VH-VL binders against ADP-ribosylation factor GTPase-activating protein AGD1 (AGD1). Designs and how they scored, part 42

Target 1, 225 residues: ADP-ribosylation factor GTPase-activating protein AGD1 (AGD1), of Arabidopsis thaliana (Mouse-ear cress) (q9fit8r1to225)
Amino acid sequence: MHFAKLDDSPMFRQQMQSMEESAELLRLRCLRFYKGCRKYTEGLGEGYDADIGFVNALESFGGGHNDPVCVAFGGPVMTKFTIALREIGTYKEVLRSQVEHMLSDRLLQFVNGDVHEVKEARKRFDKATITYDQAREKYLSLRKSTRLDVAATIEEDLHSARTTFEQARFHLVSALSNAESKKRFEFLEAVSGTMDAHLRFFKQGYELLHQMEPFINQVLAYAHQ
Short names: E, the ipSAE of ESMFold2; O, the ipSAE of ESMFold2 at other seeds; V2, 0.75 times the mean of E and O plus 0.25 times the DockQ between their complexes.

## First folded at step 23 (VH-VL; framework fv_bepranemab)

Design aa4 (from u6 with heavy chain Q64R; at its last fold request DockQ between E and O 0.89; V2 from the best seeds 0.80)
Fold by ESMFold2 at other seeds, fold request of step 25:
Structure aa4 (fold): chain C 225 residues (1-225), chain A 119 residues (1-119), chain B 112 residues (1-112)
Amino acid sequence: as target 1 above (225 residues)
Amino acid sequence: EVQLQESGPGLVKPSETLSLTCTVSGGSISDYYIHWIRQPPGKGLEWMGTIYTSGTTNYNTAVRSRVTISVDTSKNQFSLKLSSVTAADTAVYYCARHETDSSGAFDIWGQGTMVTVSS
Amino acid sequence: DIVMTQTPLSLSVTPGQPASISCRSSQSLLYRYGKTYLEWYLQKPGQSPQLLIYKVSNRFSGVPDRFSGSGSGTDFTLKISRVEAEDVGVYYCMQYIHLPYTFGQGTKLEIK
């Protein structure tokens, strides 16, 4: 918990305001980052589509039975190549999905969810503050001559307003604490996971193509004859 | 018994960054708001900023563009950095603690450290 | 910014006699719950400031009974019932209910 003392003091409210400003500044930075992530994942998707188109064209070219070019390329080796290229395309789609889930979705949750909850909690706190202030003023203005039933209503209204005020105040504290925790920890995890996803993507691609090296050499040797 | 002690270079060249630390002994820094207040020679007191237990800050608008207050919990230290200093920033710099509304704003002060800005 | 105006800026007092320092804020220092956040600090020669009075009239721990604070709204007074040699220094009033926190100009107290 980021609050050591919860007394409703001037410094307590100044701390709350500082945390609200910090969350808003981070929201703007997250929104810019999110837009970059969306553009990147869209590019990966377009790249995947292009990869599939290339593999389809290569398969069609190599599938011409009795064609001199097909014989020259060593048909079954080209089929292994097109199968490998489709598998690499699958790795790219996994990467796109991982970036979306690990990073893009978390950025959007902070921007539209966590900071929005802070703003709503502040709104409810301000409203509850007004109601509590009004109830306190009515209670403090009670005269000895005030009818007993009217005084009892004013006292019950004060109790209800106080309860709602404290609930709203602690809810705002909770919303601010959640947003601050996200700032300090969650985004580092998301970026680190994204870096690891890229490492795995390139490693898998390398391993697959490395296994193709004997076939690449076979085709090159045939072409030199 | 909680004590605060400011430290840092006593001389800083113009346009450079003034950097000070406030070391807390005898207490837990996780419970305190820390304030920085400065006093030019022969003049009054100026609040520069506050760091709250959340790690967030408020700064005096007069210095907000140049000041950064931070905490290093592993060293029980708070820091003040003031960039692009001029002779007008020559002052004694104090750190002060606030813990509870049952007492005053600045109930414990450091001894202060003099910083002179000159070439 | 809330301007804190102290009068007088300098004061010479015969030992054993009373002293009074005025502080006027440019805005009310009344906060919620009936609390008013006006504080007094003393800076003795060669020392850091030290808290004397908080929330207008509450003496900080170890402050002698001869110091008292009063006032409301925008007008505040620090009184010393019998000035002693150890009371020499500069007195500041201060507010922190509005940012930035501001101090008065200071009142230098000397003995005759």
Scores: ipSAE 0.762, ipTM 0.922, lowest interface PAE 0.7, mean pLDDT 89
Fold by ESMFold2, fold request of step 25:
Structure aa4 (fold): chain C 225 residues (1-225), chain A 119 residues (1-119), chain B 112 residues (1-112)
Amino acid sequence: as target 1 above (225 residues)
Amino acid sequence: EVQLQESGPGLVKPSETLSLTCTVSGGSISDYYIHWIRQPPGKGLEWMGTIYTSGTTNYNTAVRSRVTISVDTSKNQFSLKLSSVTAADTAVYYCARHETDSSGAFDIWGQGTMVTVSS
Amino acid sequence: DIVMTQTPLSLSVTPGQPASISCRSSQSLLYRYGKTYLEWYLQKPGQSPQLLIYKVSNRFSGVPDRFSGSGSGTDFTLKISRVEAEDVGVYYCMQYIHLPYTFGQGTKLEIK
């Protein structure tokens, strides 16, 4: 548990501040990681574009021409190779999408969502604290000679300020607890998921080419006659 | 009955890392803030840092660049690491507990462990 | 950093007589809700420090009633109404309302 006691003590506020600092340091680490993830997924996307370009070049070289190379490559060989290469390209696009969804988006959610929520909750807490402190000071300065209507207003303001303060305090506790919880398990799940996505990517590619192996060997043997 | 006990190496060479543990018995470490306080021989007390129930920390600026306080919940232990030690780090090191604002900051102290930094 | 200044730094007291130790902080130790966070610790010879007084005037469990604390703002006093032999040691005031937590220099109490 992140907070054992919720009394508004000096150490309670020092704990909150330590958690805010921790969240900000993690935000900066997440931004750096996110930039690396974006560069990686952009590279996968460019790799997919290159795969398609290679397949298009192979099709153009082998198809629609009457020279000896086109006769050798034009039909069954080109079709089987280009189909397989396009399929490998789609596996790469699936990997790119999975890394973006599982990791890049989660990193950005932490930065723009969870830590932003902490910062906004802190601002609301600070404002509510000032209002509550002011209301308490007015209440504690009441004299027995104070008019009843003025005293009643001061007491109402105190109750309202206290309610708003406690709501803001527990909201900040909740935001801090959420951000702290993500440090342990959310990122582990995201990284593990991307590793699994890589495993599946290579497995799919291998299985595709492995089932083509007899055809590849036949074509190689024919070319060496 | 909650008790704290520090343990450490006794002697550490300059430039090395001092590593201490604080073992908690008779209580739940999930409820306690743990503080490290040191006392050079014949001198006063210096707070080094605090680890909160969240696992986050605050450190004294005097040692912030060299100190790490952590918790191992599976061992019911807190640790203090102080890097790049010098003779000035020779002291008795205490861990102390805080649980509630209904009492004081350091209501339970360990026995203390002496660490000497010497060539 | 809040500087905690104790006076005197050394006391010699005849058993049965009162003793008084002053602690001055460089900033107010008043917190919210009317609470002031000034504490007193005693370190007996060869022992760990032990809590005596928290929040200016509250005796910690097991502390004899001859110990009392008072003060407000920046000026605080620990009094021992009748010093006993077991009261020998070094007394520290301490604040933790602001980081870093700071102790006074200590006041060594000895018996004449």
Scores: ipSAE 0.769, ipTM 0.922, lowest interface PAE 0.7, mean pLDDT 89
ESMFold2, look of step 23: ipSAE 0.688; ipTM 0.895
ESMFold2 (binder alone), look of step 23: mean pLDDT 90; pTM 0.929
ESMFold2 at other seeds, look of step 23: ipSAE 0.659; ipTM 0.880
ESMFold2, look of step 24: ipSAE 0.668; ipTM 0.881
ESMFold2 (binder alone), look of step 24: mean pLDDT 89; pTM 0.927
ESMFold2 at other seeds, look of step 24: ipSAE 0.582; ipTM 0.848
ESMFold2, fold request of step 25: ipSAE 0.652, 0.566; ipTM 0.881, 0.837
ESMFold2 (binder alone), fold request of step 25: mean pLDDT 90, 90, 90; pTM 0.932, 0.930, 0.932
ESMFold2 at other seeds, fold request of step 25: ipSAE 0.761, 0.709; ipTM 0.922, 0.902

Design aa5 (from u6 with light chain L99R; at its last look DockQ between E and O 0.77; V2 from the best seeds 0.00; counts 0 for: pae O 3.8 > 2)
Fold by ESMFold2, look of step 23:
Parts: sequence; C-alpha cells; structure tokens
Structure aa5 (fold): chain C 225 residues (1-225), chain A 119 residues (1-119), chain B 112 residues (1-112)
Amino acid sequence: as target 1 above (225 residues)
Amino acid sequence: EVQLQESGPGLVKPSETLSLTCTVSGGSISDYYIHWIRQPPGKGLEWMGTIYTSGTTNYNTAVQSRVTISVDTSKNQFSLKLSSVTAADTAVYYCARHETDSSGAFDIWGQGTMVTVSS
Amino acid sequence: DIVMTQTPLSLSVTPGQPASISCRSSQSLLYRYGKTYLEWYLQKPGQSPQLLIYKVSNRFSGVPDRFSGSGSGTDFTLKISRVEAEDVGVYYCMQYIHRPYTFGQGTKLEIK
C-alpha cells in the first residue's frame, strides 16, 4: 500500500508533498518521451507513404502484365517484388500503430489524466483546509453572549467544513496512490512491449525476403550477364 | 513484535560511500515510515532522512546532496548510502520507524551500528 | 531550522527526588487542530533512544506514570516525580512539524 496510515499529521502531509513532487518530475520526463514517440510514429507513417510511392513508380515503369516493357524486364518476377514491398509497408503500419497504442497513449494518459487529477485534488484539499481552519477559529471564538442562531450556524459550518475536508483529503490520497501505482510497473511493460513490436516487425520482413531469395538471385545473375 | 536491526561495515575510508541496511523482522514494511538518525560519539542526534510507504523520500538539507535512502521489499530491508564521507560522518547510525500519529515519530529504534571514517 | 534548546544540560538527582527538564523551541510547535508535536526521548547508557512522551504530554506505552510532560507554544517541560536508578541517561526533546526534524542538545541525568 502507498499509504500506511491516514492520520492527518505532519509526516502524512510531508509524504503527500513528496509524492506530488515525484509525480511532477515524472510528468516532465513523460512529456519528453511522448514527443519522441510521436516523432517516431510520424516518421513510420511517412515511410509507409514513401513505400507506396516507390512501388507505384516501379509498377508504372514496368507497365502491366500485358505490356511489352513488362515482359522484357521479367514481368512476373517484378510483380512479386512490388507485392512484397507493399507487404513490408503494411508491417511498418502495424509497428506504428503498436508503438502509438502501447507507449504513446499511455504516456499521454499519465501526463494529462493521472497527474492532472493529482493537481486538481491538491487544489480542492488546500481550499477545504483553509475553510476548515477558518470554521474552527470562528467556533473557538464563540462567546457565552453569542446569539443562539449565530452559534448554531457556526457549529453547522464547522461540521460541514470538516466533512468536506476529510473528503478532499481522501480524494488526494486516492489520486496520489493511483499515480504511484502507474509508475511502479506500467512504464516498464509499455517499453518492453514496444521492443517486442520491433522484433516482430523485423522478423516478418526477414521471413518475407527470405522466401524471395531464389528469385532475387536469379534476377541478379541474369542482369549481370 | 517488530524489530529493526542495522548492519554494515564498521569502517569506511574517507571519500568513499557508506552503505548500511536496516532489516525489519516481525512485521510488514508496508505499514510504516523508516527514518535514519545518526549520533556522533558523545554528541546529540541528527535526523538524516525518511522513506515513506510510497517509496518516496525526504532528506535533511545538510546531507541531501550525499544521501540516498531506498527500500528492497523482497528482503524487508531499507538502505542508507552516504557518499563522499569524511571524519565528520563518524557516528552510530540508527534506523527508526513511524507508524501512527498516536504513537510518536520514532516509536521503535534499531540497536544502532557504529561507523568510523578513517584511513 | 527549528532550534531546540534544553536546560539544564546536566542534572544530578538524589534517588526518590523529583527532576525537571526544560525544552524551548525557536518557533511555535503548534500544528493544525490544536495539536503540538513535541516529543521526549530517553537514551540509557549504551542503548538506543526510546520514546517517552509524544504530543507534549502523552506517555508512550510502557512508560511509568512518574514521567509527565507539559507545555505549549515554545516552552515545554519533562518532569520525573520520583527519580529511580533506571532513569539515568540522556533526555532529548524533538520536533517534527517542519523539516529538518531536530533534537535538543540532550540533558544528562545522573544519580547523586
């Protein structure tokens, strides 16, 4: 558990402050990492667009199956090349999507969701603390001569302020506990999943080109004579 | 019954890093904060820092640049590392726990371990 | 830093007689909700410190009723109504309202 005891003590408040500072430092690191991930996924998308452009140019240069230029340049083998290059492009798009889902989205959720909730909960807690302190001061300042209706209102305000204060305290504890849980395990899993996605991408590309190795060698041998 | 026991080398050379452990027995480390407090021979007590149940820390500003407190939950152990030590760091080092507002700041102390900084 | 000043620094007491130790803080130790976080510790010869009193006047579990604490704001007192041989050692006051947590210089209690 992130919090052992919930007594409102100097050490409890010092723990909350230390957790808030830690969360903010991690938020800044997550923002930088997110920007790197976004740039990377945008690059993969642009690479896919370039792959399609390259394949289209190859098809246009070679013409169709019935084009005399296509037949002269070994058309059926060239068609296999363009099909394979399109498949490699789809592998890039899968990788792009996996990096975005596994890593980029989680980084952004931490920054905009989890840490934001901590900041909002802190604001509510600070406001509730001030209101409760003021209500206690008014109550402790009551005189025996104070009108009964005024005293009753002050007592009701004190009870309401205490209730709001305890609710705000619990909400801040909950927000801090959630943020701490995220940093304990989730980012390591996300980074590791991204590395696995890269492994799968290269493995698929290798397997595809490996199947084509005899055709590549035949074309190279013919072109070199 | 919860017990704390400090351990580590009794002699550390100047400029090196002092490294101590605090082993917890008879209880769960998830229930309380751990503090490190030191006492130079014949002198008073100095709080060095606190590690909270969350794993976050607060340090005494006087040693903040040199001190690291951490936890290993699998071993029920806390550690203190103090870098760039000098003779002024010669002291008995204690770990102590805080559990609740109803039982004070340091309600259980370890036995203490003497660390001498000498060449 | 909150400076904690103890007087006297040394005290010799005949067994069975009372003892009194003063602790003054450089700032008020009053916290929210009327709580004051001033504590007293005893370090017996050759031992680690042990908690005696927390929040000014509350005896920790197992502490004899001859120990009592009092005070408010910046001025605090530990009293021992009848000193016994087992009470020898160094007494420290301590605050933890603000970091760094600070102790007094200590008061050594001896038997005459």
Scores: ipSAE 0.587, ipTM 0.854, lowest interface PAE 1.9, mean pLDDT 88
Fold by ESMFold2 at other seeds, look of step 23:
Structure aa5 (fold): chain C 225 residues (1-225), chain A 119 residues (1-119), chain B 112 residues (1-112)
Amino acid sequence: as target 1 above (225 residues)
Amino acid sequence: EVQLQESGPGLVKPSETLSLTCTVSGGSISDYYIHWIRQPPGKGLEWMGTIYTSGTTNYNTAVQSRVTISVDTSKNQFSLKLSSVTAADTAVYYCARHETDSSGAFDIWGQGTMVTVSS
Amino acid sequence: DIVMTQTPLSLSVTPGQPASISCRSSQSLLYRYGKTYLEWYLQKPGQSPQLLIYKVSNRFSGVPDRFSGSGSGTDFTLKISRVEAEDVGVYYCMQYIHRPYTFGQGTKLEIK
């Protein structure tokens, strides 16, 4: 972890508070970004639906083998075009899924998961602090007249409260460290992966259409004769 | 033994940005908090801010609108930038280490570097 | 801001004699679990400050045992049992319980 020691000094607590404030500010920015990402992936899904509609219309326009339009398009070439266009639509759906997985889900996990865990860890830490304070006060109030079994119980309670306090402190540190890791590294990776997913989408589309180029040229040459 | 060395220009014009570096030797920068503290000539000490091991910062409210403290891990360096400087920012600037165990807050100091704000 | 007030602001001491510096804070410096984060620093002429005492009374590594710190709440004292020539400089108290971290005005110690 980034903490060299988990000393409970004013400096340490001020560090934790500063990290909590930073995480909350980032949560608000991530929420806005998530909403934009969701709209984008919804648009890709609607675009896929439109692609299917376009291909269906093209197939219907081509008609059967007796249809003059089918003859004008060269029959078998039309089938190759509609198959290629359907595959491009499939690539778009893959892109939508990858953007959602790589970016949208990570943004939502930060907003609803990671920052929530920081808040819960803070609550547990505050409660453990109060319990530890109470156990210390009871221990410091021990007198010679206190029964030995009562004194032993108070000492055991102090030890338990200290242990719970240290665990709660460690959990809060861990939650803050996780949120800081997301802030600095994971989001850059997610954005870069999203760009790579777009690159792969366009490469796949290009290669598919490049395979269609001879058929495209054949139809164009026929149409100009 | 950890050692700190401040460096930067000794003269800065008013309204410009003062930029200083603190180079750390003899240890990993991930194990320490670094503070910036300044001392106007003939006057006392003023804490400017702290950068924690996480990279987050905590600033003196008197200068927080103008100060930025950062770290460059590839160079084992911390930096201080103070924007919109005036003659009141003329001072010796120190970086100091905070040992994160039960020791004191500023247990190792750099030698300091004098910065004069003058036209 | 917590104001740290030192008295005296200047003192002259014959070598071998004791010296005492007072530091008063505008608010209690008592922190959780009975801890108080009040520190003393010495800035020798032409040098950077150096830590002497942390948490009121703990001598930092290498600090001679003629230096001692005491106090609680808002009133703190640094004592030098036998002043030596090397002790010349300006002494500062400092708190870091609350932002901004603040120093006293300094107490200049000179040899008579």
Scores: ipSAE 0.369, ipTM 0.750, lowest interface PAE 3.8, mean pLDDT 86
ESMFold2 (binder alone), look of step 23: mean pLDDT 89; pTM 0.926

Design aa6 (from u6 with light chain I97L; at its last look DockQ between E and O 0.71; V2 from the best seeds 0.64)
Fold by ESMFold2 at other seeds, look of step 23:
Structure aa6 (fold): chain C 225 residues (1-225), chain A 119 residues (1-119), chain B 112 residues (1-112)
Amino acid sequence: as target 1 above (225 residues)
Amino acid sequence: EVQLQESGPGLVKPSETLSLTCTVSGGSISDYYIHWIRQPPGKGLEWMGTIYTSGTTNYNTAVQSRVTISVDTSKNQFSLKLSSVTAADTAVYYCARHETDSSGAFDIWGQGTMVTVSS
Amino acid sequence: DIVMTQTPLSLSVTPGQPASISCRSSQSLLYRYGKTYLEWYLQKPGQSPQLLIYKVSNRFSGVPDRFSGSGSGTDFTLKISRVEAEDVGVYYCMQYLHLPYTFGQGTKLEIK
């Protein structure tokens, strides 16, 4: 992001205001998206808990050594199935964590962090502007008859107000530049990374279940008897 | 040497969208603001809007509901879209550059392109 | 919106004679730091506008020194000390302190 020369001009301030308005509009869209992401990741977490509960019930139904239920379900091969089902559940928890980290956290940082910092930097800039204007007015009203200690204080106040104003201006520019960087690139990366996380989740699940095919056939052959 | 050149169709039907581009030669668009200004035949100048280096915009309230200014940095091009045009939008359209507050608002202008709105 | 009013709307000048164009804004164009955001543009016949004077009195690069600008607050003047044939065209004042940026109506300068 580039500010034209950073001079404090009407166009410079108009650019800042346009960027603040743009950031606020995007904040509203990000907040809606974040709420959807939170609901999705909560659903994945609940799904993981349900997967574990299902596998626990299946394991306890088997009962262990040589009972008729254990034999009916193929014994050690059914143990392989329950271990695989647990691992698939773990893949779901990894996906949940990846969506939260890659997307939900970034959306929340933009809403509560980056835009908030822009608003705080604007408040500080406005306050510093008023203080600097007041200090300049007092300085310009100095007369030759003004006491030396009063004139020195007014000059010191002007220097301090100018320094604070320039710092506040730089901080506002920096906050706006940061928010604009997020707007341009980071959300595209976050969404694309989330899609890749889904790809890897389904690929891992498929590969694991594909490895179970010989054992599935073994159990089906037993059940066919 | 930085130069600006407007281009686009010279004839647009009423109620359609006018679409123009401003191509920048001899420099990088990352350094300056681009303005669009129009001039109806035999009439004065009207500022339509500005796009800043951030990609954000401000528009003249008179056309704000119909105008969109955008940038394509890969092509060194800016665009102007004006929707729902009428005969009142017949004008020469200019793009102009602003670089620095230590000089003027519009220090470089394009040659302009005439757009006629007619059935 | 700030209304910019130019006077006269046209004038005809004998070559070598001076010309003066007035521009009045509906409110002050003074910004902080003593800067005033008033400009003058010339549009020669068949050409795009070109910047002449920025911030009241600063001649843009390549503008002859016979052009001068003055004024403050709401009242501004463009002067041409000795009009030449190449000065024919329409002169516009413009403010860019407040959105929307606005131009005067234009002053057509012709040679007698």
Scores: ipSAE 0.681, ipTM 0.896, lowest interface PAE 1.2, mean pLDDT 88
Fold by ESMFold2, look of step 23:
Structure aa6 (fold): chain C 225 residues (1-225), chain A 119 residues (1-119), chain B 112 residues (1-112)
Amino acid sequence: as target 1 above (225 residues)
Amino acid sequence: EVQLQESGPGLVKPSETLSLTCTVSGGSISDYYIHWIRQPPGKGLEWMGTIYTSGTTNYNTAVQSRVTISVDTSKNQFSLKLSSVTAADTAVYYCARHETDSSGAFDIWGQGTMVTVSS
Amino acid sequence: DIVMTQTPLSLSVTPGQPASISCRSSQSLLYRYGKTYLEWYLQKPGQSPQLLIYKVSNRFSGVPDRFSGSGSGTDFTLKISRVEAEDVGVYYCMQYLHLPYTFGQGTKLEIK
């Protein structure tokens, strides 16, 4: 656990404050990381568009069967190349989607979800603290002459305010513990999954082009005539 | 029986970083707030900072720009680093445990380690 | 920063006689629910500090009955009803309600 004692003391509240500050600093780092991820995934998408543009240009250049350039390039081998390039573009789109879902979405959930919940839990705790302090003050001001029905109401209000305060305190502790857990574990998993997605992307691309090596050698041999 | 023991080099050169270790025996470090306190020769006590069970910290404003407190859970150890030291940082350095509620803020202290800042 | 001021800074006492040490904070140390976060420590010659009194008046385990603490708000007192030779050292008060935590200057107790 992250809390040595759960009793409401100055040091306990100072620990909570330190954890809230740490979560806010991490939120800012996650925002910068998210922006970098968005730029990267947008670049992958634009790279796909550029790949398609290059393939289209190459296909257009190979027009005309009587054209000496078409004969020199060995038309069917070039068609294999353009098909392979389109398939690599498909792998790139899969990578873009994987980075978005594995990393970008998780970063944004931490920023807008988990840290937001810490802030909302703090607000509820602060309100419950004020209500409890007020109820306790009324209880401590009771006199022997206070009517029994008024005293009973004040005692019931104190019990209710105390219960609400303890619930709010536990909820804040839980929200802080969740944010700390995400800090240590969730992001490591997300980054590791992103690394694996890159490995698979390059492996697929390599395998596809490796199958083309005999055809590449064919074209190179023709070019040296 | 929980015990704390400070260790580190007794002599540090000016402008360098002072590094100390607090080793916990007879208990789990996940249960403690750990504090670092120093005492210059012939002078009083100065609280330097606290590390909480969460691993987050609070530092004395007088040293916060130079101090870092951290934990290594695998070694049951806490560390203090104080950068850019001068002769004014010559002191006995203590680590102390906090047991909230029933006992007091600093119920267990290490024996202390003397650090001299000198050429 | 809360300034903790101890008086006297030095005290010489005949064995068996009482001693009294004052500690004043620059700001009230009262926390909610009537709690006050002030402690007293003894540092014997050549030793690390040891806890005597916590939360103003509570004697730590193993501390003799001759030690007592009192006070409220900004004014606190440590009393030793009969000083013994083993009580020699420097006494510190400390607050841990507000960051940074601060100690008094110390009161050196010696035997006449």
Scores: ipSAE 0.563, ipTM 0.842, lowest interface PAE 1.8, mean pLDDT 86
ESMFold2 (binder alone), look of step 23: mean pLDDT 88; pTM 0.919

